# Ledger of designs, part 11: VHH binders against o28486

Target 1, 243 residues: o28486
Amino acid sequence: MIGIIGGTHILEIKVLKDVEETRIETPYGTAEIDVGRVDGIDVAIIQRHGKRKDKPPHRINHAANFYALKSLGVKYVIGMGSVGALREEYSLPSLIIPHDYIDFFSGVTIYNDSLVHVTPGFDEYLREVLVEVARKISSFPVIDKGVYFQTRGPRLETKAEIAMIKSFADCVGMTAGSEATIARELGLSYAIVCTMDNYAHGIKNQSIDYREIVEKAKENARECLKIVEEAVKKVWEEKIQRT
Key: E = the ipSAE of ESMFold2; O = the ipSAE of OpenDDE; V2 = 0.75 times the mean of E and O plus 0.25 times the DockQ between their complexes.

## First folded at step 1 (VHH)

Design V3 (framework vhh_8cml_1)
Fold by ESMFold2-Fast, scan of step 1:
Structure V3 (fold): chain B 243 residues (1-243), chain A 123 residues (1-123)
Amino acid sequence: as target 1 above (243 residues)
Amino acid sequence: EVQLVESGGGLVQPGGSLRLSCAASGRTFSSYAMGWFRQAPGQEREFVALISWSGGSTDYSDSAKGRFTISRDNAKNTVYLQMNSLKPEDTGVYFCAARDSYFGYTPEEYDYWGQGTQVTVSS
């Protein structure tokens, strides 16, 4: 079984068959997971904001979500998300598959009462799968590495915050650093493909029609879904089918 | 490592039911995904049903859907296959299999196998 975790549009995976909605109780809380198949491959899917979209970034229960995936036998988790671009030279829309992250704010851990040190990071095998798939099928430019800066949210960053962050990072978001940390602590392989949907505050002066923003976000989400669907097949062929 | 022993096979008339059991011994049964496969006379081993290590996910071959139910009891180290509305074409040796990874659909993906139990559906 391969895990998939995403935002608002993850539940629009059209090739998903035989879906069953489940609730899994974990030591860290309850997780909502849809289990189904993509091209005969068992997948477990989490909408990180909740099926009712009631979990803003600072309220996501990362420990419950990833523990639940582990309880279903998941080893590989593919993420998708939306980020702000920190580089003026990036063309939007585009995809970024970060290779590292900075997370000073979340403080997430499954270790409440014990001292355990993990080496943080994204899984390099999954990251390479995502890059290879994205380059083969994406219509968007693919930025095949970068540093993801995680902020707490839900407020957007100030211009001063972005001016500081852009000296050390390439994109900004509110979730992937927490997901990578918890995944590593649970022994799960995790990487993420991100759409760069907007320039972060102060990077560019931009006047965009609201309808254009909505249209772009929907197009961008579809691009990520294609990549996630193909990445699932590639991981199954290379790591699961051959065992 | 795990050892698997099937039971519950036998002769049954068309439309009848059988419940197969697979008893696991050894270590870490609750961490294995389990599958049932069958081998009809003169044919290769084919997938019938699977269940994840937690029991939270199951899947079936097209011929088994709606008629067979796979379940497991991790406290008893046992996996079951409830077979209803049996047909002559269900005749074969039924094997349980264990995989210390995600569940799979082909025999090659499974690490440990039982010896099989014979199911014969005929009048």
Scores: ipSAE 0.000, ipTM 0.130, lowest interface PAE 16.3, mean pLDDT 83

Design V4 (framework vhh_8cml_1)
Fold by ESMFold2-Fast, scan of step 1:
Structure V4 (fold): chain B 243 residues (1-243), chain A 123 residues (1-123)
Amino acid sequence: as target 1 above (243 residues)
Amino acid sequence: EVQLVESGGGLVQPGGSLRLSCAASGFTFDDYAMGWFRQAPGQEREFVALITSSGGSTDYSDSAKGRFTISRDNAKNTVYLQMNSLKPEDTGVYFCAAEPFYLGDSAYEYDYWGQGTQVTVSS
């Protein structure tokens, strides 16, 4: 069983079949997971914002979500998300598959009363799968490396905040650092493919029309969905089917 | 341009059934998730049910689970809400909505809304 975790459009995977909606109680809270099949491959899918889209980034229960995936026998989790570009030379829309992250704000951990140290990071095998698939099938430019800066949200970053973080990172978002940390603590392999849908505040002197950004992000999410679908097949072939 | 037109509301006794329909036009229906919401007088608009673009996944409010079924016919650009075992607390104006949107991880809104259809459940 391969895990998939995404934002707004993850449940629009058109090739998903035999879907069963589940609610899993965990020590950290309840997770809502759809279990189904992609091309005969068992998958467990989480919409990180809730199926009603009622959980903003600062209210996502990362521990419950990833614990529930682990309880279903998931080892590999493929993420998708939307990020702001921190470099004016990036062409938008484009894809970025980050190799590292900076997360000073989330403070997430499954270890309530225990001192446990993990070495954080994205899974390099899954990252390579996502890069290979993206380069093969994507119509967008593919940026195969970068540092993801996680903010708390839900507010957008100020110009001053972006001026600071762009010195150390390539894209900004609100979820992937938390997901990578919790996945590592639970012994799960996790990586993410991100659409860069807009430039972060102050990168370009342009008027922001949120409705137009919304429409572009929806169109761009379809690109990530194609990549996630193909990555599932590749991971299953290489890591699950052959074991 | 974009239109969502609800129909099928009416007056029914407790325990009765109604089937709501929402006819969509002016956008690529097959690309949108569809939802139903309701609003009683003096109350905030409440989520009822959601169906993904393919029809492969659904979600329901706790009050609707086991009683209501959402479905869609992409060939007819229509979404349906079958309501069984209706209760007085189900009374309200029922709205069809296209695609709850959550931009990245920071904001969301529903793209398109219908005008609503009245459902009244009374003894």
Scores: ipSAE 0.012, ipTM 0.390, lowest interface PAE 8.8, mean pLDDT 85

Design V5 (framework vhh_8cml_1)
Fold by ESMFold2-Fast, scan of step 1:
Structure V5 (fold): chain B 243 residues (1-243), chain A 122 residues (1-122)
Amino acid sequence: as target 1 above (243 residues)
Amino acid sequence: EVQLVESGGGLVQPGGSLRLSCAASGRTFSSYAMGWFRQAPGQEREFVALISWSGGSTDYSDSAKGRFTISRDNAKNTVYLQMNSLKPEDTGVYFCAADLWGTYSEDRYDYWGQGTQVTVSS
C-alpha cells in the first residue's frame, strides 16, 4: 500500500475506483483516509486540509494522519503541495522537489514524554523517483533540489520575513517540514513534489491578476497529480511488487 | 470506456424547475465522479455541481447552492441535476462529465456528454 498526501485550497482529488472512505482512530486523533486502487495498486489517500477544507495549515493533525497510514501497512508516502518561490531566477510555473527543510515553528513530534532523537530529512529514494518521473513527463521546469522553509500560516509572510528567509532557503510553505518530521519519527519514507505557484512577498515587484493566479493554480495542480500517479507505479514496481 | 448522454433540457419560466438526467453506458460508471458544467452563449464553460462515485459527497458552485441538487443511481448508471428557482442567468448548454479522481477543473474530466439546452425565459 502506497500513501499519498495532498491538497490545495482550490483542487480536491479523490480515489474513485474501489474506494472505501475510512476513519481511523489513532492515539493522536482521528484521520480521514480514502483507501482504493489505481491500476491494481493499493493506495491510501489523505486530503491534508480535511475533506471539508476545514483544517488550515496550522490545524493539520500530522501525527494522526501519518500514524493512520502506518497502521494500514504504508511504508512509502508521496506528498504534493504548493509553495512560494524565493529565487528571482526561478521561472513560474515550475516544480521543486526539496532535499532538505527548515522548520523552527511547528514543534511537531509524536514523543511527548520521551527523549528520542531522529535524523530529519526527506527520503532520498522517493525524492529521486519524483525527480526522475518529473523530468520525464513534466512540461514545467524541474528544480531537483532545494531547501523548504516552513512557516506556521495561515497568514502569508511579510516582505521582511521573506527577505530574511531567502538567504537560507529556496521555497516557502506551511506543511512539508511537519510531514517529513512525523514520517521520520514513525519510520515512514516521505518525499514531496511542489508546484511553485507565486513568487513570495517582495521577491518581484509585480501586481498579479487574481484570475490568472486561479487559472495557474489549476494548471499546476494537474501537473503535480500526473507525477504522483507515475511515481506510485514506479515505487510499487521497485519496492512493493518485488517483496 | 464511458459514454454519456444528457436529457431533460428545455424551455422554462423564471422561478420554474427542471430535472436533467445523464445516462452512462459502460461498466466503469460506478467508479467515476460525475460533474455538471454549463456554458452560456459567448461565455466560458463553468462548474455547476459534483458528486462522488458513491454519492456520499456533493459540492456546488455558489450560484447553484440552495437551488440545485445533484444525485446519482449507480444501479441505473444515471446522474441527475434537479434545478429549482431557475433564473434567466441559468440559461445555457448543460454538460455532464466523468472523472476518475473527482475534481473541479473541467480540463481533468475524461468523458463528456454532448450537452442539453436549458433556456429560462418568459
Scores: ipSAE 0.000, ipTM 0.128, lowest interface PAE 17.0, mean pLDDT 81

Design V6 (framework vhh_8cml_1)
Fold by ESMFold2-Fast, scan of step 1:
Structure V6 (fold): chain B 243 residues (1-243), chain A 123 residues (1-123)
Amino acid sequence: as target 1 above (243 residues)
Amino acid sequence: EVQLVESGGGLVQPGGSLRLSCAASGFTFDDYAMGWFRQAPGQEREFVALITSSGGSTDYSDSAKGRFTISRDNAKNTVYLQMNSLKPEDTGVYFCAASEYMGFTSPDEYDYWGQGTQVTVSS
């Protein structure tokens, strides 16, 4: 079983068959998961904002979500998300598959009552799968590495905040660093493919309109979905079917 | 086709109460956060209250806190606004609105709007 975690449009995967909605109780809270098949391959899907879209980024229960995936036997989790571009030379829309992250604000951990140190990062095998698939099938430009800067949200960043972080990162979002951290703590492999749907505040001399950002993210989500669908097949063939 | 239909407005004396209803059709109501906005004479449309799609969280304007209660019934595709201790300043056209992503205090974030219902608080 391969895990998929995405935002608002993840449940619009049209190739998903035999869908069963479930709720899983974990030590960290309840997770809502849809189990189904993509091209005959068992998948477990999480909408990170909740099925009711009522979990803003700072309230997502990452520990419950990833623990629930682990409880279903998932080892590989493919993420998708929407990010702001921190480089004006990037063409939008485009895809970025980050190789590293900066997360100073979330403080997420499953180790609330014990001292455990993990080495953070995205899974390089999954990242390479996403890059290879994206380069083959994407109609958007593909940025095959970058540093993801995580802010807490839900507010958008100020121009001053973006002016600071653009010296250290390539895209900005609110979730992938937390997901990577919790996945690593649980022993799960995780990587993410992101649409760059807008320039972050102040990168271009334009007003930021959140409604426009949301509409572009909706419009561009299908590009990530087709990459996730194909990546599931590749991971299953290379890591699961051959065991 | 998407429709939001408000009802329950009317004329009430200061200190009185009204309950507004908004009946939704043509979309998956359970996936939308719902907001109430009002437009007073000579003013722009302003936020009153919101409720998330599950009903698990609510938010209110400073003027509405402690006096108004937003609720929803997903089985009936209806959102409600219970208004108590009404003041002349509450007079206006009250609109319900739906947002797919989450509840917002800005009217610009909402996708669907009702036609409004008049609330008049006057002696």
Scores: ipSAE 0.000, ipTM 0.132, lowest interface PAE 17.1, mean pLDDT 84

Design V7 (framework vhh_8cml_1)
Fold by ESMFold2-Fast, scan of step 1:
Structure V7 (fold): chain B 243 residues (1-243), chain A 122 residues (1-122)
Amino acid sequence: as target 1 above (243 residues)
Amino acid sequence: EVQLVESGGGLVQPGGSLRLSCAASGRTFSSYAMGWFRQAPGQEREFVALISWSGGSTDYSDSAKGRFTISRDNAKNTVYLQMNSLKPEDTGVYFCAAGYDTWLPEYSYDYWGQGTQVTVSS
């Protein structure tokens, strides 16, 4: 079983066959998971914001979500998300598959009562799969690496904040650094494919409208879904079917 | 399932070169990241080099950088360690290891070979 974790729009597009909606109790809380099949392959899908959109970025229970995936026997988790572009040179819409992240704000960990140090990062195997698949089938430009800067949210960043972070990162979001950290702590492989749906505040000297960002993210979500679907097949063939 | 057999060890002079091979048997070789570890006399086992499942990513210990090169041939189910500019402190038993991910090496490597002896001395 391969895990998929996405935003609000993942459930609106409905890619699963033989779907069972389930709740899994974990030491960290309850996770809502849809279990089903993509092209005959067992998958577990999480909508990170909750099925009722009741969990904004700063309230997502990353520990419960990833522990629940682990309890189902998941080893590989493929993420999808929406990010703001920090470089004027990037054409939008486009895809970015980050190779590293900066997360100073979330403070997520499952190790509340013990001293355990993990080496952070995205899983390079899954990242290579996502890059290879995206280059073959994407209609958007593909940026095959970059540094993801995580902010807490849910507010958008100020122009001054963006002016600071654009010197150190390539895209900005609110979730992938937390997901990568918790996945690593639980021994799960995780990487993410992101749509760049807007330029971050002040990059193009244009006003930012949250409603426009949401609409573009919705329109662009299908591009990520087709890549995730093909990546699931590749991971299953290379890591699971041959085991 | 996966069995690993190392070869290519031996005695070499300081400044010399050796190429180690690790032959894998089993259906899952191409899905594993592969690593080389060594254990010097009287010391604990240490990491030397790793290569991703596809061969697209490699990493090395500080002592191996610039001198050693890890590579793999998935068609032959084999991983290699080319060792150049060998030093007496490179002496040890070299082990091949396979795992699904090379992060946190103690928990990532599922299969180990028996080791091959490398001795660097005059």
Scores: ipSAE 0.000, ipTM 0.120, lowest interface PAE 19.1, mean pLDDT 83

Design V8 (framework vhh_8cml_1)
Fold by ESMFold2-Fast, scan of step 1:
Structure V8 (fold): chain B 243 residues (1-243), chain A 123 residues (1-123)
Amino acid sequence: as target 1 above (243 residues)
Amino acid sequence: EVQLVESGGGLVQPGGSLRLSCAASGFTFDDYAMGWFRQAPGQEREFVALITSSGGSTDYSDSAKGRFTISRDNAKNTVYLQMNSLKPEDTGVYFCATDFGEYLYRSSDFGSWGQGTQVTVSS
């Protein structure tokens, strides 16, 4: 079984069949998971913000979500998400598949009462799968590496915060660093493909049109979904189909 | 231009049933999840039910589970809410919504709303 974790548009995977909605109680809280099939492959899907989209980034229960995936026998988790671009040179829309992250603010861990040190990072095998798939089928430019800077949210970053962050990172978001940390602590392989939908605050001198942003995010999310669907097939063939 | 038009509301007695419809236009309907929300007098708008783009997965509020069923007809660009065993507490304006929001920056918001249809449950 392969895990998929996404934001708002993950529920729009049209090839998902035989769906069973479930709630799994974990030591860290309850997780909502849909179990189904993509092209005959068993998958477990989490909408990270809740199926009602009522959990802003700082309230996501990362420990419960990833523990629940592990309890279902998941080893490989493919993420998707939206990020703000930190470089004026990036053409939007585009995809970025980060190779590293900076997370000073979330403080997430499953080790609340013990001293355990893990080496953080994204899974390089899954990252390479995402890069290879994206390069073959994406209509967007593919940025095959970068540093993801995580902020707490839910507020957007100030211009001053972005001016600081852009010296050290390539994109900004609110979730993937937490997901990578918890996945590593639970022994799960995790990587993410991100759409760069907007320039972060102060990168461009143009006002934001809400309607335009919404329409672009919609189109961009579909591109990312195609990448995730093909990545699931590739991981199944290479890692799970054997014995 | 996204347009959502709810219908099917009305006055019923406790224990009765109603079927709400939401006709959608101005977007690729079968690419997006659809939801129902309600707002009771003096209360905030609350979630009732959600259905994915394919119809393969649904989610319900605790108060709706076992009594309400959400469904959709992608050929007709319509989403439905079948409400059974209605209670006075179900009284409110029912809104259809779809999601055009951004992931990280607006993931907790439904992007577009209809005008609503009134449901009143009283003796």
Scores: ipSAE 0.000, ipTM 0.313, lowest interface PAE 12.4, mean pLDDT 84

Design V9 (framework vhh_8cml_1)
Fold by ESMFold2-Fast, scan of step 1:
Structure V9 (fold): chain B 243 residues (1-243), chain A 123 residues (1-123)
Amino acid sequence: as target 1 above (243 residues)
Amino acid sequence: EVQLVESGGGLVQPGGSLRLSCAASGFTFDDYAMGWFRQAPGQEREFVALITSSGGSTDYSDSAKGRFTISRDNAKNTVYLQMNSLKPEDTGVYFCAADTGPYWFSEDAYDYWGQGTQVTVSS
């Protein structure tokens, strides 16, 4: 079983068959998961913001989501998300598959009363799968690595905040660093493909309209969906079918 | 222009059934998830049910689970809410809403809303 976690339109995977909607109680809270098949392959799908979209980025229960995936026997989790571009030379829309992240704000961990040090990062195998698939089928330019800077949200970043982080990161978002950290703590492999839907505040010296960002993210989400669908098939063939 | 028009509300006795319909126009219906919300007098709107754009996934409030069924017909640009085993607590104005709204916002961020249809469950 392969895990998929996304935001806008993740539940609109039209090739998904035999869907069973389920609710899993975990030590960290309840997760809502759709279980089904993509091209005969068992998948477990999470809308990270809740099916009712009632969990903004700063209130996502990352521990419950990833623990629930683990409880279903998932080892590989493929994410999709929307990010702001931190470099004006990047074209919009485009895809970025980050190789690293900076997260000073979330403080997420499943180890509340224990000292456990994990080596953070995205899973390099899954990242390479996403890069290979994206380069083969994407209609958008593909940036095959970068540093993801996580902010807490839900407010957008100020120009000063973006000026601070743009020298050491490639894109900004509110979720993938938390997901990567919790996945690693639970022993799950995780990587993400992101659409760059807007330039972050001040990169192009233009005003940012939240409504416009959301509209572009919705339009571009389908590009990530087709890549995730193909990545699922490749991971199953290489890591699951052969076992 | 965008229009969502609800119908099928009315007066029903406890234990009865109603089927609400919401006819959509002025946007690409197949690209939108559709939700039903309700509001009782003097209370805030609450979520009732959601169906994805393809119809492949649904979600329900705890009060609606097992009693209500949301469905859609993309060829007719219509979403439905079949309500069974109605209770006095189900009384309220029922609203249809279309959602491709912000993924990090609540149900209040739905893009388009209908005018509502009254459902009254009484003796």
Scores: ipSAE 0.000, ipTM 0.307, lowest interface PAE 10.8, mean pLDDT 85

## First folded at step 2 (VHH)

Design D1a (framework vhh_etentamig_d1; at its last look DockQ between E and O 0.92; V2 from the best seeds 0.00; counts 0 for: pae E 4.5 > 2)
Fold by ESMFold2, look of step 2:
Structure D1a (fold): chain B 243 residues (1-243), chain A 121 residues (1-121)
Amino acid sequence: as target 1 above (243 residues)
Amino acid sequence: EVQLLESGGGLVQPGGSLRLSCAASGFTFSDYAMSWVRQAPGKGPEWVSGISGSGGDTYYADSVKGRFTISRDNSKNTLYLQMNSLRAEDTAVYYCARGPYDFWSGYFDYRGQGTLVTVSS
């Protein structure tokens, strides 16, 4: 079984079949998971912001989500997300598959009552799968390495914050660092493909039409879904089906 | 051996039109997204447009939106770029490339030899 975690658009995976909605109790709280199949492959899907869209970035229960995936036998988790570009030369739309992250502020961990230290990161095998697939099928430009800067959220970043961090990172978001950290603590492999849907605050001096941004984000999410669907097939063939 | 051969470049007046073609061989064409990229004299490469393997999804750089149209004919293993309302700034060598533009390296997995488009009066 392969895990998939994404935002509100994740259920638009076109080949998803036989979906069963499941609630799983974990030591860290309750997780909501959709279990189904993609082209005959069992998948477990988490909508990170909740099925009712009631979990802003700072209230996501990452520990419950990843523990629940582990309890279903998931070993590989593929994320999809949305980020702001920190480079004005990046055209929009584009994809970024980060190789590392900076997260000073979230503080997420399962080790609240014991002295355990892990060295987190994105899983290199899963990252390579995502890069290989994206380089073959992506219709828009790809950044196949980069540093993801995680802010706490839920507020967007100020111009001063962006000016400070753009020298050290390529994109900014609110979730993938937390997901990578918790996945590593639970012994799960995790990597993410992100759409760059907007420039971060102050990178470009342009007027913004909210409706246009929402429509672009929906279109860009479909590109991510294509990448994730093909990556699921590749991981299954290489790591699960093989006996 | 992957081969990409661009054609259709030439001299054209501002406001004119031109259609570029790219003949592909040595791989299963419909399996791959394809791109057009251009490089003006003395400048770095600039991504122009991309298209999915099926041809159902197309994307354009802001500098060419509304003027250029990417398409493909998978039965002929051919990629196209229809360029309308050409401007002097469009003068460049245009390359056909397999897969998306790679912002990290500035290069593609495979690209052709290029075809020169010159827009001048």
Scores: ipSAE 0.283, ipTM 0.702, lowest interface PAE 4.5, mean pLDDT 87
Fold by OpenDDE, look of step 2:
Structure D1a (fold): chain B 243 residues (1-243), chain A 121 residues (1-121)
Amino acid sequence: as target 1 above (243 residues)
Amino acid sequence: EVQLLESGGGLVQPGGSLRLSCAASGFTFSDYAMSWVRQAPGKGPEWVSGISGSGGDTYYADSVKGRFTISRDNSKNTLYLQMNSLRAEDTAVYYCARGPYDFWSGYFDYRGQGTLVTVSS
């Protein structure tokens, strides 16, 4: 079984066949997981913001989510997300597959009563798979590496904050660092592919049309999902089927 | 051997139209997304448009959105770019490329020799 974690746009996309909605009790809380199949491959999907969209970024129970996946036998987790672009030269929409991240704010960890130190990061194998797939089938530009800057959320960043972080990162989001950290602590392989749907505050002047933004984000999410689905197949063939 | 050959470029007045074509060979055309990328004199490469293998999904840079249309005929192994309402700033060598544009490396696994589009009064 391969894990997929995504945002709110996944709610509108029927990805799984033979879907079973489950609630899994973990030592860290309850996780909602949809289990089913993608092209005959067992997949578990988590909507990180909850099915009811009632989990803003800072309230996401990453520990419960990833523990639940692990309990189902998941070893590889592929994330999909939406981020703000921190570089004006990027053409939007674009995909970014970050190779590293900065997260000074979340403090997320499963180690709350023991002294354990891990060095987190994205799984390079999964990154390579995502990059290979994206380079073949993506309909818009691909950034095959970049630094993901995680903010606390739920609010957006000020211009001053963006002015600072753009010197250190390539995109900004609110969840990928937390997910990567927890995944590493639990011994899971994790990587993420993100759509850059908009420029971060102050990077480039953009007209704000909420309707347009939502529609574009949905379209971009579908493109991202195509990549994730192909990645799942590749991981299954290379790491699961052969074992 | 993978080959991409662009055609259709030329001189056109502002407000005019051109249709570029790209003949592909040496690979399963429909398995790959395709892109148009352009490079103006003194500037770096710029992604223009992309299309999925099936042709069902298309995307455009903001600079050409609403004016350019990307399409493909998989039965003919051909990629197209319909360019309308051309502007002086559209002047560039246009390249057909297999796959999406890689922003960091500027990499395409394969691209053609390009076709020159000049928009001038």
Scores: ipSAE 0.618, ipTM 0.850, lowest interface PAE 0.7, mean pLDDT 92
ESMFold2 (binder alone), look of step 2: mean pLDDT 82; pTM 0.840

